# VH-VL binders against Non-structural maintenance of chromosomes element 1 (nse1), part 33

Target 1, 232 residues: Non-structural maintenance of chromosomes element 1 (nse1), of Schizosaccharomyces pombe (q53ek2)
Amino acid sequence: MEKERQDGLSDKHKFILQYIMCRTAGVDNEQVRELVQEQYGETATVEDVINELNNSLHNFDFKIKRVQDQLDGRLTLHFQNLSGDPVSQMATPYPPVQIELMRKIIEWIMKCDDYQYSLTTLQIQKLSRKEMGLAPSVIESHLHTFERDGWLRQREGIWTFTNHALAELDAYLHNEYESNLYECNACREIVIAGYVCDCGYCLHVYCCKHLAHVNCINCNTPWANATVIGRW
Below, E stands for the ipSAE of ESMFold2; O stands for the ipSAE of ESMFold2 at other seeds; V2 stands for 0.75 times the mean of E and O plus 0.25 times the DockQ between their complexes.

## First folded at step 15 (VH-VL; framework fv_ciduvectamig_arm2)

Design a4 (from z2 with heavy chain V106I; at its last look DockQ between E and O 0.31; V2 from the best seeds 0.00; counts 0 for: pae E 4.8 > 2)
Fold by ESMFold2, look of step 15:
Structure a4 (fold): chain C 232 residues (1-232), chain A 125 residues (1-125), chain B 110 residues (1-110)
Amino acid sequence: as target 1 above (232 residues)
Amino acid sequence: QVQLQQSGPRLVRPSQTLSLTCAISGDSVSSDSAAWSWIRQSPSRGLEWLGRTYYRHKWYNDYAVSVKSRITVNPDTSRNQFTLQLNSVTPEDTALYYCARGYEYISGSYPFDYWGQGTLVTVSS
Amino acid sequence: QSALTQPASVSGSPGQSITISCTGTSSDVGAWNYVSWYQQHPDKAPKVLLYDVSNRPSGVSSRFSGSKSGNTASLTISGLQAEDQADYHCSSYTTSYTLVFGGGTKLTVL
């Protein structure tokens, strides 16, 4: 009868939470859905379990965020730390020089020309030498670490944020880079892969798949003429 | 589980302000996966979405054109609730008022999965 | 904002298929594939049947299906059952971050 009360979290909830927490770079929503159905029955939903977890987690400055991939719409779940500086939280195990490099890479991505929201390895090496005095071999080592730890991704040497990084940096990007930021007019999330019309109307690649006609909804010019955001 | 409990007056005189409160349990009004709406229903208009409040990276409000000049929907994070304020009411505003949670299922559709019990508000002189 | 147009009533016999239409404009139904359908039994709040035109939430029978062409969305109920007797409402996202509902359709199961 002296059993310690545990508000809001059953053992099954804790199991689901631990599953997500152990996968710091994010976990596929469908994998969690299968696990939820196994633990709670086939009528149980991921949404309800995550909501109940988040009600408890918020008291400790944590949350689980669902992130929709900007290209294919795949949903992933990400455990976030809401306390402190987001860049410091991303880079907690790193020496100060790596933390500063991450801050610079964020700045360079957000301020890059031609709507690219991505940088080549060469661009990062040139900018880091110019602004930080770092050798190219040091940069390659640090980029490998950022990729391994799930903060940056690359394709053929073109680097940008992972979905995990976007989730962690959301508030930081809005606070520090509001003037460089595009938001999707369908879902209000940050766009680093999508399209922007000359009039400013902007959509993720995936959100465009829900567009019912071929012209920009805002100004009626052909959507095919929209500027591509990102390199994808 | 999520529950929405409505409160507020059931009789309001023309030209006054209709104010309703929706208390939330089992979720947070500041959840970045939800949006909090007021919807009314009457025989003449059917269901009518009035407006919503929600938090993503900041607070947003969206209001139906028909009421935009008269409506305010406010969150209250300290009490975990949200309110409807509809100014300058007329008998046309007589309806059954619901609060509802819209939960993001993908993109912007926000289907309403939890509803309050409803408050029948009569506007009469 | 204009309401979406639905037939006031439809009827069908058990086992039949019926279709309920929802017609809007190029600023709502015709702008996005963000159309939802709700079922409402007497004295109850609406329950979502479909979202994003044709997606079924968990627990909704595959007898309910949806489609859209131009400015018109459709809800189809196959294998009609007595419990399907209810009011049906469509809704659509608009180009201005708002939602609009249809006038509702009363389905009578004979």
Scores: ipSAE 0.342, ipTM 0.723, lowest interface PAE 4.8, mean pLDDT 86
Fold by ESMFold2 at other seeds, look of step 15:
Structure a4 (fold): chain C 232 residues (1-232), chain A 125 residues (1-125), chain B 110 residues (1-110)
Amino acid sequence: as target 1 above (232 residues)
Amino acid sequence: QVQLQQSGPRLVRPSQTLSLTCAISGDSVSSDSAAWSWIRQSPSRGLEWLGRTYYRHKWYNDYAVSVKSRITVNPDTSRNQFTLQLNSVTPEDTALYYCARGYEYISGSYPFDYWGQGTLVTVSS
Amino acid sequence: QSALTQPASVSGSPGQSITISCTGTSSDVGAWNYVSWYQQHPDKAPKVLLYDVSNRPSGVSSRFSGSKSGNTASLTISGLQAEDQADYHCSSYTTSYTLVFGGGTKLTVL
């Protein structure tokens, strides 16, 4: 094992940090676990390494967050910058109009009707024309860029946040959209794909997979009657 | 290395409130990778998880059904500790009380990897 | 009540393998892979042996292994040694994300 430096991280810790930082859209937790075991030995844990990294990163307003996919439960690790405005930080390489579009898309997703937490391409184009005067071809270009850079994802023309965007925006969404969001009662993370009972008990799709889907645990009404959150 | 140090009275009268404190060193009570639990042990019931407190984007509590109406677990970030308060105790609350850290190895998985030294609390008149 | 069921006692001779069962319900052991095992020597706090059914923390002997099938989790101790004589506890999260423990198993090494 390499000697740890007096006031910093070992070279192996820095290597793990750089591995995660270079993969902006997130890194599979199992890939990092394998890398940790290769660097530190079979008994080393990714959890201990990530905790030591986070203790050092705390003073610089950075952290590494583990994110569970809301549909299939896969864990990914995401490097986050906690300083300043999260939206501006996400969109730093973009011109000001694209940053403002991202702010509007966040608002439109969070305030959309019927628990959708997603928008069609046409909805984005219509709202962008109405509120920003942007042409449809400009919007398609901007959406392509947001998809390429890992901030938004789409499925059959339906757009929503990536896991990376959810991790980066977590504090922003809680601060600005508290009345518009749902949190999972199993893991306490924001729900954009899941279910909510009339009583407010809410679960991600994945967190719900292992429930007996007969009645809500909190109020005992049929879980089949729960409202679907998101489009998936 | 994480260490948990318990303190509090060993004798409590029925109908009073049991109050215990767990001081943390080597970690933060506000760590978003940990959850802080109270667990008790008696010969008749074995180990019994009572409840926990933890921080993610705000403070959360989860409590066992058996004590949910009587229990409070609170963090104290300024002293880096957390407390148990169990109201309206009866002799059946006599047990060895532990505090423990649950560490998140994967989302939702919090095995107890560090335990306090234990405090034997007797409830009798 | 969803208390997990363990045998009260198990015994084995040095060098043998033994298995301790932990049976719950579809709302705990059967619902999640959040089963943990703890070893407790007399007058000591429990020590985690396994988490997430089968994962060993660093410093735990590879003689300890775990598995799960349906509502039953199992701890297997191979190459039984005198120092393995202790109480063994299982735990699981529930579908309401609370925790339950088994009643404990006293292992005697003959």
Scores: ipSAE 0.304, ipTM 0.676, lowest interface PAE 3.9, mean pLDDT 86
ESMFold2 (binder alone), look of step 15: mean pLDDT 91; pTM 0.933

Design a5 (from z2 with light chain Y97W; at its last look DockQ between E and O 0.56; V2 from the best seeds 0.00; counts 0 for: pae E 4.6 > 2)
Fold by ESMFold2 at other seeds, look of step 15:
Structure a5 (fold): chain C 232 residues (1-232), chain A 125 residues (1-125), chain B 110 residues (1-110)
Amino acid sequence: as target 1 above (232 residues)
Amino acid sequence: QVQLQQSGPRLVRPSQTLSLTCAISGDSVSSDSAAWSWIRQSPSRGLEWLGRTYYRHKWYNDYAVSVKSRITVNPDTSRNQFTLQLNSVTPEDTALYYCARGYEYVSGSYPFDYWGQGTLVTVSS
Amino acid sequence: QSALTQPASVSGSPGQSITISCTGTSSDVGAWNYVSWYQQHPDKAPKVLLYDVSNRPSGVSSRFSGSKSGNTASLTISGLQAEDQADYHCSSYTTSWTLVFGGGTKLTVL
């Protein structure tokens, strides 16, 4: 019997919630599953505990979102604030110039040509100079900050959104960039790493692994001919 | 814990509309990890999935081909419930009706982990 | 008539293993790896045993296992116990993202 407080959560639920809240960039689902089993016993499920937390959090415009990695399917849990402008919430610790740069990088990624949904460091530097008058060294400092804080990731100088950023920006991207956005037909989530068929049927890289045959299900064209989304 | 409580009539005349309600406690109808389905069971057809509603960035509906022209599944976020409406019923629609939560363990798949108590609906003159 | 074919009944003795088949087409079982299995005792709602062919939710005995080859999925119950006597249903997604069930299999434990 855990002591209940006026918010309706037991002390064990509050411990799980705090564990997730303190890990801003997200928490591996399996780590939380182990913690749930330690607190509630081996038959307890992370799914039930997160569901109970979300029932209480809904009243305060918060939630815990489960995010599936688009490449390998690894699940992470993210604490989210559902109120206000997502970009402003995401950028709260930053000075105004960094907030403006973040909005521009989001725009540049979403409007990127050739289904890339990513930008090189050089592309960001050139666009920032042209549109904002910022020096390249200033951009490198800001990109380092965004990477450190878990908003952007890079591989060999190619920058895109983290899973954390996608979770936080989900509503914003749908509202502001609907015409530039692809959604997975399996799970309905935004695709920045995946495939799209000429008929419009679209899957994440990982969701495509659930496809048992080699042709697009909607039009029966070979899936190998689909356009690649993202650089991964 | 998640609990689904069904309500609605148990006797419906042919050509009328069958309406059932499923009240949700312990979860939200707008949960981004769930999808909310109606499933019926009869001796002649076994289990038959009818349709679902769910929220991601907007509301989605999917309906079985066999009933697509007659079915509507609607969420009600203010009451935390969802409803089935099946128009123009015939005696072949006589069945035990369940509401169920589908939980997304893997992207796009919604196995049913919680079920309502069931409502036996008879369609008869 | 169900979209997926299951045997109408299967029987086995306590302690033995049995397998229940679920056969569909390339437009359902053969299209996706989204096959689920449900156990249903008399006068109760179904309970999920397996999802996505072989994954077992927490709280389901490891005696239940699943596999798939081509258009046929299989549920295997090892170490049969009297409480396993129930109806078993398979389900699969179709290429149109709709869901279909098998006709059900009555398992009798002798």
Scores: ipSAE 0.399, ipTM 0.755, lowest interface PAE 3.6, mean pLDDT 87
Fold by ESMFold2, look of step 15:
Structure a5 (fold): chain C 232 residues (1-232), chain A 125 residues (1-125), chain B 110 residues (1-110)
Amino acid sequence: as target 1 above (232 residues)
Amino acid sequence: QVQLQQSGPRLVRPSQTLSLTCAISGDSVSSDSAAWSWIRQSPSRGLEWLGRTYYRHKWYNDYAVSVKSRITVNPDTSRNQFTLQLNSVTPEDTALYYCARGYEYVSGSYPFDYWGQGTLVTVSS
Amino acid sequence: QSALTQPASVSGSPGQSITISCTGTSSDVGAWNYVSWYQQHPDKAPKVLLYDVSNRPSGVSSRFSGSKSGNTASLTISGLQAEDQADYHCSSYTTSWTLVFGGGTKLTVL
């Protein structure tokens, strides 16, 4: 028997889409998988529903992007509007000063020394004072807001992009910071946690775990000798 | 509903260029979740992946070593299609040619979930 | 690119389980967990059965399962049915990030 087709999205497809859209910072793939199984039955997969949604959405310049964490491979789903300015979409609820701070933090992360792609709270405070005249207490407040809203993450005062931010900023980072970024040779996504060999071959931490060899597959130099990208 | 429709000549003379077109419906050739491949099949060699084109932040191509010196795969965003050009063909290039969408289920992996109808191309003088 | 080795044919009776092997090298099947399996009925395009070794897309029967050990991937079909009679192809990425297929296996259901 042929699968029955709708002229547009079914009510269940629209429910799944709304669930993803309402979670601005992204949603865990497994949470959506459970929801899909509740709506369509135990044999339904999130991959099929997302594929069908994307086939319907592409004509309207929307998509659902699946993002794999660069360290542990955890999958999250992110709704994207491809027709607008990505930075403007990120910054919609923020006052103008906070929008400009966001742009500066992006620049500072992309231009930081020693392949770190991350900044300490103190580095951000120092740069914010120098370039924007902002007090440290204001910066701490704004950083907490960016963390709350899923744009930045921190570990022990070391700040960098979330997976949500990387997904939303992809075009912006390539357009504005092309000379400052690395791309994974396995998946072509931006690397802020990974390795780059002297020969230029670059992999995310997680993508490197897929490789059965301890040497770079391009030049056979040990990965132990590769430059580490990011702090993780 | 994604559909791939192939077109192009079914008979090509040796030393000429084989040119095939794959028109895409229900998706975009510039989708950053897809990669667009050409695959051929013959009784003696089975399925043989030839190459792909895909967009992430710019266009990328990957080609099989066996044909890398002769192949070009090009997107055409205005017509929502992609093409195969295979230069200097010989009778050993006679095969059933497919275009296919690779869908990114996991980052970096593109299993082929939609295929064109196939075009049997004969290379003969 | 290198060809992956599959048996030319396998056969089984309805209800039995069969396994089709796909053997490559450390530069393809052994290098990545990006092995896929395709089913192809006569005069039709291939249909993906499994990707990334063992993942099954929607609409593929749970009777199809996959595994990999070293340089060899395996497709297992349990509870063999008449409609399983088809050609089966494996694929893998190489260390140069190109893709290779096996020679194909014709499954006959007796």
Scores: ipSAE 0.271, ipTM 0.693, lowest interface PAE 4.6, mean pLDDT 85
ESMFold2 (binder alone), look of step 15: mean pLDDT 92; pTM 0.942

Design a6 (from z2 with heavy chain D32E; at its last look DockQ between E and O 0.33; V2 from the best seeds 0.00; counts 0 for: pae E 6.0 > 2)
Fold by ESMFold2, look of step 15:
Parts: C-alpha cells; sequence; structure tokens
Structure a6 (fold): chain C 232 residues (1-232), chain A 125 residues (1-125), chain B 110 residues (1-110)
C-alpha cells in the first residue's frame, strides 16, 4: 500500500480541490457549497466532498480544514500542509526582515496584556522600533502586505490573526505559546475571541451564543461575570 | 482505505481489568483529522460511548461520566493502535465492544465513519 | 448517565415515510447542531447516515433526511424499502467534548 490512492477521486473532486488550493487565504464555505451543488446536484453536501478529499490527502500530510469564525460562526475552508514549520510556510515569499517581523507580531499578540490577543497599530510600531529598529513607514508597508496576504486583519486599528493564520499556526501556537493560550471547551480550538469563566471553562463567542443557559455549564456562574478574551 | 482490527480476550473475571486493542491501517492514530473512540453495546443499554483519544498538538482524552473513574484509552504510535483499559469490571460490563474512528468535518463534530469488527466480552466467574 | 430518548420501535409500509425522534437536553441536542444518526443491521457495526443534524456522507441515499427543533432531533426515511429494516441510533456532541447515544429504535418494514 505504498502508492497514493487519489485515482479513486472523480474529476469533479479534483476540480474542487484545485479551487480550494488556489485560494491560499481560505475560501468561503458557501461558495464551495454552491460549486459542489453545481457539480453534483442540489442535494450534495460540501462535507461529503471534503471528507472524501481528506481521505485521499491523509497519506501526504495535507488536509482541508473547515474553520468557524469565533464571532459569527461563518465557515471557511483552508488547504493546509501539516508537516512543515508553519511560520516558515506562511512567510515563504517574504524577505528575512519581514519573516522576523511576523514571528515578533505572533509573540506580541500571544503575550499581550489583559487577554487582548490583539495589538494596535501604535503598539506594533513602538515594539518594532524598540526590538527591530524599524521605521513606522516600513511597518505600515509590512502590515499592508500581511493584511493583503490574509495573515492579519484589523478593525479600527486593532490587529489580530485571521482565521487562515489561526489554521496555519495551530500547532506552532500550541507548541511555542501553550502557557499563553486559551482553548474552547466545546470544540478544542484556540480562543482569541470569547469568554473564560473563573473556573477555567472557556468558549468562543459563537460557541457561547448557542447555549440555552446564561450561566457557565461547569460552575453555574453567570457568563456576564466571565473575563472577555479578545477585542471584538 | 481505513480499517480497524480489534483484538483482546472475550472472557474477563469480575474485578479484573478489561483490555482491548484496536489496530489501525490506512490512517495514523496521531492524525489531527481523527479521534479514536471505544463504544460498547448491550441489549439493556444500547450503544454507549465510553471514551476517546486524539492528537491535536498534544494527546487528549475524553471519557463518559459513567466510566470516567475506571477507564483509560491510550494511543500507541509505534504500533499504530489504541487501547481500552476498563478497571474493576462487573457483569454489567458484559457487552459487544467496538473501536471507531471519528472524523473531523467541523470543530467539535466527529461522526464515526469506520468501525472495528466488534468483540463480545463476557464478565463472569 | 445522560442518554438521548428515542422510541423503542416504529413501523411502516414500503414506499411510505417514517420519522424517528431523538430527545436530549439543552447541554447536548438543544445546545447546537452536533446530532448524528446511525443505521445498524443485525450482527453488523453501525453505519453513519447523517451528521450535524442533516448532512449525508457520500453514498447515503437522499431518502434519509434530518431536522432539529429545540431539544429534539428527527430522522426521516422516505420511500421506505425492505432493507431499511434495522436499528437506528442517534448521538450528540455535548458542550464538554463528550458524546451520548440514544437508546435506539427498531424499525420494522411491513
Amino acid sequence: as target 1 above (232 residues)
Amino acid sequence: QVQLQQSGPRLVRPSQTLSLTCAISGDSVSSESAAWSWIRQSPSRGLEWLGRTYYRHKWYNDYAVSVKSRITVNPDTSRNQFTLQLNSVTPEDTALYYCARGYEYVSGSYPFDYWGQGTLVTVSS
Amino acid sequence: QSALTQPASVSGSPGQSITISCTGTSSDVGAWNYVSWYQQHPDKAPKVLLYDVSNRPSGVSSRFSGSKSGNTASLTISGLQAEDQADYHCSSYTTSYTLVFGGGTKLTVL
């Protein structure tokens, strides 16, 4: 059983795989669902097609990961290489200084105060000057590139990871920043937007919205009293 | 093609430890796309999920409340298998035991798409 | 132990539709959409029919459909066929990373 088994995949499956692979920052699940329905009929599901693709990809340390947005639950699909160093994979097209800046931004986000898991533009500029000697105009250029390429997003001047970056960095963040990390008790995914109860029970914003109770399921303390994770 | 092959004794005496093994082919026990479960079935209780092991940056276990004090599920990456140990068994643990792969489609959803052949374990003296 | 409640048995004639219910709590079925359904023929392991309430794996007939309202999920089998005679089990993911099954439903095709 040494050879790849992809010859069990239809031309339609291969087309969908290429569609996802070509959209390196991730693709909206609804767009792929519509494509699947065009190719296979209205009753076909994206989950079935992705499951079949992942069964074929399994032996090569690749996968398609479906990511739920931590705030609104919107789903995106991301093609991943599970075997490589994720920061190096993210930063392959960048010059060395930009790679080092990305590693620093990851560190600064993971180690920021007050559960924020985000940085203002000013914070990035100050830290970059202090730790790397970079001018503010250089930082603005690099942040533009990271936003364009789908690694960082900003809202009102507050920068954090995209869903694409979280998917790519999952192993790296757990390995390098385990002591700084929160994980959702419902789904085991990293939390940068959510709540943590004094008892330690932690949920994404989206996961919390679907509870029938207003209290923590673990200790029965109101979620209104929980510490907010992230700025959203 | 994923296949799960079970092995282990079919007769266990009360108070002993029930130990079963599930060998995996066509997938890795350390795959971050999967979670590996033990499920048992009896006429009186139907299907009962017992617990799982899975790798996501590190090894995790989740166990059913009913057996949490007695159960251990362990991976063995060198043999590409996972095991069930259920301590202090009683005749009420007599059941048909399955191992199963749960496949991740969405975080928190692990439908069981591959099952072992089943092992009927009797607990009696 | 938390278990999901299913009717012990249901029956139907070929070509008809039947519905099997699965009732849980606000911490499993009622919490979100992580309900799965399994078909089991005698002396065989269960086979997944639906996951996440209504999604069908590849190779599962469109005659199988699912829905959920509040704490109750439903499996509907349309165009009933003789080979649908089997046991049917529901399961749900809980808010604590655990899984629970229903008691099972024996479907008889008359």
Scores: ipSAE 0.151, ipTM 0.632, lowest interface PAE 6.0, mean pLDDT 85
Fold by ESMFold2 at other seeds, look of step 15:
Structure a6 (fold): chain C 232 residues (1-232), chain A 125 residues (1-125), chain B 110 residues (1-110)
Amino acid sequence: as target 1 above (232 residues)
Amino acid sequence: QVQLQQSGPRLVRPSQTLSLTCAISGDSVSSESAAWSWIRQSPSRGLEWLGRTYYRHKWYNDYAVSVKSRITVNPDTSRNQFTLQLNSVTPEDTALYYCARGYEYVSGSYPFDYWGQGTLVTVSS
Amino acid sequence: QSALTQPASVSGSPGQSITISCTGTSSDVGAWNYVSWYQQHPDKAPKVLLYDVSNRPSGVSSRFSGSKSGNTASLTISGLQAEDQADYHCSSYTTSYTLVFGGGTKLTVL
């Protein structure tokens, strides 16, 4: 029995694209999977639909990037602009002082001590007063804006990049902070929540679930002794 | 729907370079969800993964230890294809060669969900 | 020599269950839970049945299941059918970002 094909390439694909674009901080992959199955049938895959959208987007320097959360492994989809200076484009709606603060926060996160890849509100306030002359109340307002717009996230006053920011900044961080970053040995993505062995072998928190051995697979030292990256 | 179409010579003399091409339709060779592999199959060795190329923030290559000194796998973004070059071939390199897409369902895992049609390459004088 | 060890052949009758083993080392099957299984009919390219030990892609029958213990992964096919007669291959990632295959198992359905 032949099933009627319900998907028009322009109609149903445009609907999925618009759904993702309207959720600027990213969309849960499972929500998009359910929508794809509703539009195309139960055997349709989100992976194929996203692949076809990306074929259409490549000529415009846009793409949809799938990002895996470093802690719990949840997949989200992010509409990404591949052109230009990512920080300037991220910060286009912001006044110049707020753009400079964003550049400084990126630097402070990437260069912070003790593998933290995160800053407390107090650390940001102290650094911004010292380096930019900004008052604490101004910092609170700017941090709220960065959180609202999906660039930073916080847990109990500890700030770091969102998955959306990591996707947008990926090339920038590699280009400007190559000596300060760690990459996961399982997936080659930047690590801001994970573990690093004394020998340099590094894994995201979630990627450790794929490690079947209790020792570091590079040097055979107990993995329990690995240094924690990030604050989570 | 992804399709992989192979091309290249089927007879190569010993000591020469084996060169095969895999053309991609329905996906991009620069997809950050994919990795592009060459795999060969022979009666005596079964399936043997040779190497791959893939794009994350930059281009990466991974090669099997057994062929690492002789192999290159290169993307061609303008033609949306990738190539195998295997130098200094011997009759032991006679095999059915496949190209394949590895797709990342979960970070770090690239099961091969699409394969080319296969190219039987004979290395003989 | 293949990097992963599989039995050369297995057989079973329709309706029975069979299990195919794939044994590696602590540097591949024992290092990662990145084991995949492929079915290959004569004159066709392999088709993925399982990835990450036990996950089935969309469209793969639930008769195919997978497990792993230590350095050995297993594919179980329940309710054997005539069309299951094929070659079966396992693969695993290594600690060096490379991939290795087993030697393959010929399944005969009697």
Scores: ipSAE 0.557, ipTM 0.807, lowest interface PAE 2.4, mean pLDDT 88
ESMFold2 (binder alone), look of step 15: mean pLDDT 91; pTM 0.938

